# VH-VL binders against Netrin-A (NetA): the designs that were tried, part 37

Target 1, 267 residues: Netrin-A (NetA), of Drosophila melanogaster (Fruit fly) (q24567r46to312)
Amino acid sequence: EPRACIPDFVNAAYDAPVVASSTCGSSGAQRYCEYQDHERSCHTCDMTDPLRSFPARSLTDLNNSNNVTCWRSEPVTGSGDNVTLTLSLGKKFELTYVILQLCPHAPRPDSMVIYKSTDHGLSWQPFQFFSSQCRRLFGRPARQSTGRHNEHEARCSDVTRPLVSRIAFSTLEGRPSSRDLDSSPVLQDWVTATDIRVVFHRLQRPDPQALLSLEAGGATDLASGKYSVPLANGPAGNNIEANLGGDVATSGSGLHYAISDFSVGGR
Key: E = the ipSAE of ESMFold2; O = the ipSAE of ESMFold2 at other seeds; V2 = 0.75 times the mean of E and O plus 0.25 times the DockQ between their complexes.

## First folded at step 18 (VH-VL; framework fv_iluzanebart)

Design c3 (from z3 with light chain S28R; at its last look DockQ between E and O 0.95; V2 from the best seeds 0.88)
Fold by ESMFold2, look of step 18:
Structure c3 (fold): chain C 267 residues (1-267), chain A 120 residues (1-120), chain B 107 residues (1-107)
Amino acid sequence: as target 1 above (267 residues)
Amino acid sequence: EVQLVQSGAEVKKPGESLKISCKGSGYSFTNYWIGWVRQMPGKGLEWMGIIYPGNSDTRYSPSFQGQVTISADKSISTAYLQWSSLKASDTAMYFCARRDYPGHYYMDVWGQGTLVTVSS
Amino acid sequence: EIVMTQSPATLSVSPGERATLSCRASQRVSTQLAWFQQKPGQAPRLLIYGASTRATGIPARFSGSGSGTEFTLTISSLQPEDFAVYYCQQYYNWPYTFGQGTKVDIK
């Protein structure tokens, strides 16, 4: 009878260098905001103050439920660039997963791409796409079925389907040759990487109810429809388009990317 | 101290071969990409190609593919740029440069340059 | 291939004045952009990496900004030793590419 090989797991990202393209408070004190129970709470980040700093090294340090540390980007704006994390593993690993753990109360990403490199960060190829708008943003169908001809290709998944506090990519899930990886040079090459790059394109919008939690006067405006907030993808999701003005998508909203752990399972 | 030291200036005629060198010291030569940049007289900087000496993985910019050969000898920590048949248009200054890794991928160390003059 | 375009080609500036150099990428390069200074007969000198981080030993009058496709190098108070040619370079993906250069000359 055949023996299934379960790869030994280590967190290849532990203590590995991570470079972020954007970090809250890098150019002085900035405001950032979170949503908890439909309530907005805003705070200050400042990289010169250790108690209010959220550096990229928090992504790969020691984390547990009693000692959560966070990296936070600067608040996203309609005219701003994508936000990028680049992780150098230092050598070749065969990867089984890439996981990004959201910080408590963090705004949730909607659209993002994971890239990999096998040449120490010189060149990059797509590894996984995530979006509620896979076809529009990335030209890929959502929930693509896999066969042996396309099992080595990056797929696109809708991040809104799981509501958990993490974003997870399993490198071998749904790939037929993964049941006997030792016999598939193509899939062995697929899982091999020296570096991982994550590019965040869009945040999910906060829950519309959280945006409409106002003082006593707000109930009157809500009844008139004044605070009806359009949803980018209808009832299944909330998105923030990069070209939105005002407090919905600008730095005034305080919405940002916040990740407490960047884990990479591999050998 | 991390250094890249290039071979001396060359004066050549069209059709001759040439191999110039870039010796790395003060670091682990096999663990960093090292590449070559051309600067024609009065012109800007152009990437030619890059090599990872640990496994000889070699990449060229499209306009230099097939025009030059990049190689390395890791036993003496030296990278090379080589022409089989020089042309007058190869007259330029040539720099080698090391790429930083891990985490940051910028060129952090440069050689002093090698002037190659090709004239009939 | 990602094309880097610098402007202006030549910038005439008096000592003590502010110099502003622009660099545009044909595709997004995040913040993986470097600025180099080059004087005649010398190798390029790294000034800025990561779009905005000064390299070790670079004076505070040099600053960089930008992300994605638009980048700026600013020299806040130009010194006599700053008259040189400046190049931007993306290192987001191979092949790496330089801009055409901006020559900063005495007005």
Scores: ipSAE 0.854, ipTM 0.930, lowest interface PAE 0.7, mean pLDDT 84
Fold by ESMFold2 at other seeds, look of step 18:
Structure c3 (fold): chain C 267 residues (1-267), chain A 120 residues (1-120), chain B 107 residues (1-107)
Amino acid sequence: as target 1 above (267 residues)
Amino acid sequence: EVQLVQSGAEVKKPGESLKISCKGSGYSFTNYWIGWVRQMPGKGLEWMGIIYPGNSDTRYSPSFQGQVTISADKSISTAYLQWSSLKASDTAMYFCARRDYPGHYYMDVWGQGTLVTVSS
Amino acid sequence: EIVMTQSPATLSVSPGERATLSCRASQRVSTQLAWFQQKPGQAPRLLIYGASTRATGIPARFSGSGSGTEFTLTISSLQPEDFAVYYCQQYYNWPYTFGQGTKVDIK
């Protein structure tokens, strides 16, 4: 039976444990950067300083418009690992949505996968893919719906339109049997989960002009000695056109994942 | 105190059956995965399989599928590892271990081990 | 299944010196990696979980690092009780798997 005083829109993630594979400042002070409107703004994170701390618990606490709390990963590199968030709901829920709210001025993820578990985190299956390159990266077409024989399959959603500050997955949208869920064992199993795992693969690249500002100002984040910004896949000693390719655009840029809310609607 | 206590050492002949036990105490036995790890003499650790006693969901590592049976009796908070016909190659130390949940999934509690010796 | 490979197979180190043990995964396991210490006739002892977090009661001389496919356990100043076999284990996805072990011997 439903618990009294719980509204129809239950956030099953509230106060649930979340483990992040990467948190800014966990190994000492680190630099992170935000990009907005051709501008770059860099700051310091440090888990030992509460005013500069961005822990995973911020993902499932209560946010308000006056004091948005954020989890921030360590800055990403092209050679680094994916970043993972793992949420334990503690019991089986039938899920209606999974939503990740971006922090203000946060770079949008370009490629990511949501996995679910029905066995308390022992094994995992894909739940939703997001990418600007669904076919190239995940071998799947970008699509909004599925057929009746594929209602239990994860889809890939195109992220080319970055006009919203959230990443949202509706578990039943575009699935033919959703209007008759009580009579569909397939969809009942599809929406059931005990745990959610989010794997971030790639960030959307910031505006090229903002990246050029980072490359020109990279020396300002070092000691006053003579320094140069590392180059990847470009001409030696010249980074004007090569800076916007490959790893250099994400390496040393301070780019990171920043999420203020990890919400899971369920019953 | 969370504890896993295993049954005592066994000396058996090839072809005999055997069931060894792992009794959990100090926690809600049905809400945690509990698994079995083999260590042959002088060798490393190998996962055999794992069970969720609350619903008897049982998983095996590929090389152990069909070779052993993992079960649990939740009324006495006990997990079992059993063979229908022992081989000399089953001579090993066997450990049970509990998996932590929620939040983390590492093995947080281990049994003391049960030495099984199979020889003619 | 995810294959975990440890190196070196044996590491000879003098007491008081640093030991560095490596573990690699055949596919990405995020930071869902644990390190265990085992002495003869004993159960494995959890040292590190989450690739870098010391378990309760583990001395500060043990530290772990890495993510994805490459992981390191460091023992900064070996004590006599640290001569043992060390295993890494991924718990990212079932089946869980151990590395084959690194034996740390007195030099």
Scores: ipSAE 0.856, ipTM 0.929, lowest interface PAE 0.6, mean pLDDT 84
ESMFold2 (binder alone), look of step 18: mean pLDDT 91; pTM 0.927

Design c4 (from z1 with heavy chain N31Y; at its last look DockQ between E and O 0.95; V2 from the best seeds 0.87)
Fold by ESMFold2, look of step 18:
Structure c4 (fold): chain C 267 residues (1-267), chain A 120 residues (1-120), chain B 107 residues (1-107)
Amino acid sequence: as target 1 above (267 residues)
Amino acid sequence: EVQLVQSGAEVKKPGESLKISCKGSGYSFTYYWIGWVRQMPGKGLEWMGIIYPGNSDTRYSPSFQGQVTISADKSISTAYLQWSSLKASDTAMYFCARRDYPGSYYFDYWGQGTLVTVSS
Amino acid sequence: EIVMTQSPATLSVSPGERATLSCRASQSVSTQLAWFQQKPGQAPRLLIYGASTRATGIPARFSGSGSGTEFTLTISSLQPEDFAVYYCQQYYNWPYTFGQGTKVDIK
């Protein structure tokens, strides 16, 4: 028999304040591009035009199939900084999941870190790593061992091209004490947060056919390591350098981070 | 309106103790970090430490750890900065500031400053 | 600890001219950077937060830019009341740190 009823988890991110370090059109009209079936389509974003704006508030708004809203970063360049999303939950929650839903046709992030704060955004600790290059980018092996001595530790998950258009982190999955959470102060502390910070380090490159639309001479972005190449059978944690001989330029590509929903399950 | 009002200027001798105050009004005092900033004569600004009055969580910048004590009395919406034994090098202007939250983490509300002078 | 370095230390500018102030972080602070103005005997006044967003009541002649490790405060058409010391401050992670300041003087 069940011991006690646990309150239902809610989306703690709904209507919570979120700040993005980069938003398309924030400094005037900008060009952005997306790729579908090897076809490039480019458009204009402009934060002063509500019909062409993709603000951070779209990440935590209520969405439906008739009115999907999207946050878009500025196009990723080789000289640019990493892109950061910062979400304030306003109080302590025990978190079950963090989910980022990609916008339609958005390229997937290849490498990113989720951080959490328990002190209302004063200090931050790693919560989850994602990368095709866990060891080289983050100094961590993919698929870390599961044991009681490291169940409170952030793990690094290999990124692939799954059938789903979301990035999901389950806070308790694969942690030995998770079924007995009420008896584990360590895991209770692990799942507790007041704020979430997501740092995007690297986008996945489009497949080679889609890259034919890119302007020549943009090898600088490839040299920076802001893009990766997805490989069908690449081993977890054994990463491939972003610069595969500089065959395709990415400067002026219009590629960017695009997320329609930032959800956080908590109580 | 949000206000931070600091205690008045102090003239002290080396070795004396001192406790200066920063009273917050116009907001829920316990839900915001309050920090202290030192400015030595002719010098720049430096963070000393910060306190969350709701649970007394207190953090210090490394160079000030063990040199001062930061505290708060949430029943009267007041934060404190105190020295057990003042030195002449403690002569400075001291500001308190409130950190905004949620949604932002910047300091837009500041106290007027408290001048502390320590001399023989 | 994230070190913030400002340049120049002193900037002499004529009224009506453009002033450009630089701030460099020892590691990325994303856009969690603020600019403050301070006049003698006064508390710091917040000008810019989030690297580029003007605080309430700040004139449009103040603008900020940058992300990561390099940041700029620009004052177009400098006014007499703008002669002051300017500080950048990161709030990306504790401990928070200020730059050492840039004094903007009348030329």
Scores: ipSAE 0.844, ipTM 0.929, lowest interface PAE 0.7, mean pLDDT 85
Fold by ESMFold2 at other seeds, look of step 18:
Structure c4 (fold): chain C 267 residues (1-267), chain A 120 residues (1-120), chain B 107 residues (1-107)
Amino acid sequence: as target 1 above (267 residues)
Amino acid sequence: EVQLVQSGAEVKKPGESLKISCKGSGYSFTYYWIGWVRQMPGKGLEWMGIIYPGNSDTRYSPSFQGQVTISADKSISTAYLQWSSLKASDTAMYFCARRDYPGSYYFDYWGQGTLVTVSS
Amino acid sequence: EIVMTQSPATLSVSPGERATLSCRASQSVSTQLAWFQQKPGQAPRLLIYGASTRATGIPARFSGSGSGTEFTLTISSLQPEDFAVYYCQQYYNWPYTFGQGTKVDIK
């Protein structure tokens, strides 16, 4: 029977500084949209109104299941940049997990990268990739098993379309030296970080039924490289990026990233 | 309260060595990156390199790797920029700057600059 | 290296008018973009960080915008003390890089 030594950890992200590259309502009132039972419903965000604000500090504050607080990005458009979250832990931690809890009814990210820094945010290296198309977008095989020769490398997890409200990365899972971490300088360095950066590349497309009331500008955005496209007759999770070309309307579908908790297990 | 005070102007000949300094005060010196920026006469700003005094972790911009040495003495809260053999093309203004952390990564405090003139 | 390109090289503007400066990155730097002002014989002065946040003590006439690869600094009503050289600088990843500068001259 194998013996596993799991390091002690706390949530190192609690009350730590976090910066989002995009926050709904930062430049005035904006419309954002949620999905519920094949329907789309839209609401207003405005950073100047506390009842309609979704700031980055909601990611690392104390939450509970009865009073969920959310960070929301601005709606995603085909001409926009990727959305980034950057978390400063303030010192070196040995990390066991990074978890992003989705807000209720939030669209699920399809393609994203977690980076880490060990030098207080000066330089960054990949920590984990997520995508329905790992090889096409990130040049990495999905679900790669890890031997001792590559246990210090970032892997890519293939995304399926489950009804799961969180995105989770376990730093030691499937890495042979994790059974004796104290004797592995390579893996000790692998789990060490001072900062975490999350880059969201693409959202999963919403359910086709929810798209029936979408205007033409929103359809153009859904064809951009900011969304995965499900195949008409393929397995779930197989998506093709599409671009229609020419001028892109700036009126989006209201789809956005929405996260209620950014947790980092560390010691 | 936070201050970066640089050593005075230098006039040197090609081939001479030089070490200029940047003394930090009013903050915990070892917990912040200190960077060096060159500005050649009439030209823009360019990063040379950066040091974390707490552990002496030192990084250089590619153009400056092997051209200068960046170091720090944490016991006197001072960072250094050093040439073993100056060239006329090293004539420039040199600034040090502190990088903020945690929560941000921008340069919030700057030294007053050190003018280095290298002429035969 | 991430190359930062500023335009125009020189901008001639009358006092009281709006000045608009552009900065483009060779790849996305998210919003980790700063703007500095530099006057002759002085160290750079931080104006904007995070692409759009004014540093402490910077007047409201300075504003920044942009994300990813395209950024703008706007001075809404140019004052005599604003005639200087302006630099953008990315701090997304080492090595950090400056744009080549935009000189704002009195018209």
Scores: ipSAE 0.847, ipTM 0.927, lowest interface PAE 0.7, mean pLDDT 86
ESMFold2 (binder alone), look of step 18: mean pLDDT 92; pTM 0.932

Design c5 (from z1 with light chain N93D; at its last look DockQ between E and O 0.99; V2 from the best seeds 0.87)
Fold by ESMFold2 at other seeds, look of step 18:
Structure c5 (fold): chain C 267 residues (1-267), chain A 120 residues (1-120), chain B 107 residues (1-107)
Amino acid sequence: as target 1 above (267 residues)
Amino acid sequence: EVQLVQSGAEVKKPGESLKISCKGSGYSFTNYWIGWVRQMPGKGLEWMGIIYPGNSDTRYSPSFQGQVTISADKSISTAYLQWSSLKASDTAMYFCARRDYPGSYYFDYWGQGTLVTVSS
Amino acid sequence: EIVMTQSPATLSVSPGERATLSCRASQSVSTQLAWFQQKPGQAPRLLIYGASTRATGIPARFSGSGSGTEFTLTISSLQPEDFAVYYCQQYYDWPYTFGQGTKVDIK
């Protein structure tokens, strides 16, 4: 017998159209870098070469655990725009999760926002904030639950504590009416979406040892506000606020956003 | 094969009402936003508003809120733009356009335009 | 409302020459930016979407670039049929907005 009639969810993002505002190699061969065990490894992306191509369709395809497919943005720079992913589900779904799986050895995002649309991508509202600096950047406390009067509000989660390979948002966690969703019009509206938009604002600061191996201009990019630098005396700081008025040279650190799976649990 | 066919040119006097139409064919009319654009003589393009015929969800650009009514009749695949009382300043060319979805959000098909002339 | 500002208002160019048109947004629109061509008495024609992707049937001499707040349309070798008014339009968030247009005239 079904317990409380809880339905199974499918990955509503599978084969759904997704558009990225930035893809490595779109304008010709580019250099991108990863870090593994304090060692920098740089490679070339080029959208005209299938073996060096990291297109947005990799976000919603069927990944093979033996051959992970990745989308990669262009390397972040101080003069660059935020990086955006936009996913069309095609119809209304009730969502239970949104998950972004990091590529192996990928630089980790620090500050980002998930938006949703209920009107087929016409207008957008915040769904979830992530940042090591929730109060400073988004004016919100870092918290995991709400009261009944605020169940329809986006929360902000501090991303720096977990050493995980995925960024996960549970749409119902910490919301009191979730145990009886069928009786909550407010929460039913909260979980409903036709489209998801992810805006990446900042990467986490690279490992300090990796800073010693940066190319010319990489340190300037780290100072440009596209990376986080430690807020406290902790080694996991994420706040790169200083702009010393120096030139932001080309090439940068090679650090970028890299995601292997964009999955959405829905019915 | 997708087409948007607008009603013919109109010559009206101030104070008269008017309803112009945009008929969509070759696609599922109820599953796409369709919007209206005004172009005053010698001027640029302005979004007026947009409707999703499947549920009649209707949105207006701020400067057109309360100035016109956008509606649709999904049984005949037709969107409408209407005025209860025309002004001389409503003299313009009016276009309808369909927004693509899913995967895209740009306007891929346009009607041929309806010239509305309001003069004494 | 996201304000789109085009420059120049009018651009005089000889046939066979290069034209460069600019569009600025009052806030980031990511790459959700389209360019349209309009000739007198005609509906707008989609040239570029996604800031840089050429629409079906659009000649290779048209190209677009930019992201965020600054965008460019380039016509590499103007043909007689290219003398028209060009509009940029953001579709990042409602209400959608056009720039005021750039008229490309025969020099």
Scores: ipSAE 0.835, ipTM 0.920, lowest interface PAE 0.8, mean pLDDT 85
Fold by ESMFold2, look of step 18:
Structure c5 (fold): chain C 267 residues (1-267), chain A 120 residues (1-120), chain B 107 residues (1-107)
Amino acid sequence: as target 1 above (267 residues)
Amino acid sequence: EVQLVQSGAEVKKPGESLKISCKGSGYSFTNYWIGWVRQMPGKGLEWMGIIYPGNSDTRYSPSFQGQVTISADKSISTAYLQWSSLKASDTAMYFCARRDYPGSYYFDYWGQGTLVTVSS
Amino acid sequence: EIVMTQSPATLSVSPGERATLSCRASQSVSTQLAWFQQKPGQAPRLLIYGASTRATGIPARFSGSGSGTEFTLTISSLQPEDFAVYYCQQYYDWPYTFGQGTKVDIK
């Protein structure tokens, strides 16, 4: 019955170094576009202009509704690599959550993986998968049993079903031994990390009406298979990667990843 | 000023043991991975393995697993590369290097190299 | 294990000319790629990290680009001190690996 004081969690990502593999405007002025309510609006990013820059440090700074700061990737192309965010916590934390807050009107990710490291970024293991195509892309069911035999395994969630402006992973939810974490070396190891890596694979397809105004280059980007499309006559919210040819893609659509906050609850 | 200073050149015969060193200074030795790289005569660079001196976590590249021992003594800020029985094929230049952290993971500082010659 | 492949094996150029070196990865390494210069009898020197960021003290004539599996090192105007062997190295996941090197010789 006597119990030790359990420390409170903090946002371990605050002031932590974060590196993005892609940032809008890093190699010259670029055009990015937002798709909302049957309308497309496009703007310019340029890392040399503070008023039009969207650097990675925006991921771990303070945000509010009056001054939302964003990191934005370069526009996604079919020939481009996946976009990554890498966060160094600097020491071991026991993590309770990882949250990515989308920027206002941002295109939503469809398929992505959160990895963790316990060895200061030397090696990496899957922590959480998100996709509308969990079975096809990651070989995992969208809902997995919560037995004690697999409570140390990464699971896959369909990010498209919750219609919210954030992507959230609760590290202990649905894991039976979490009720007595102090007595579970397996779960204590499971929640321990020194670094977090997020790999974005695919965006969700924007509103079809907004897509009608795309240039030929933007249409090519959508055809390249970097976006999820609805299943024909399938259940609502289920998407698959388009099976399109390997043509050269350009950045005409302006679609990109945009995140305003990268939060990590740790103790 | 960060510095990695390696032990001097060695001339050995096959079957002898050898332990070469890499002393780190000007930084917190226990908070950075230290790796070892082999360069055989006229050949390229190969990662052998790496150690985190703070907890002695040690990893080897597959080709070197069981071939050498990597260790560290944090009380004197020194990493080691050791052979129990040298072969002529161990003739090479050996470098140590520090991996930067946090925020980045690249190797920013290198030792001057230790030439090991193994001949009959 | 991620295999890094460099091309060409040897590049013969005259001083003042541009040199372009290629590096391919067998799978994506994101932008976690470094370029090193090595001269005979010396330790490798870090030139570029993060695929495109010059290390401290590296002249602006060295530039890097690429992401994923394809990377390029460019030397915009070769100087006599730039004739050396250049290696790419991924640090995306252990075990870390080097390319086999590109020797830049004077023509």
Scores: ipSAE 0.832, ipTM 0.921, lowest interface PAE 0.9, mean pLDDT 85
ESMFold2 (binder alone), look of step 18: mean pLDDT 92; pTM 0.933

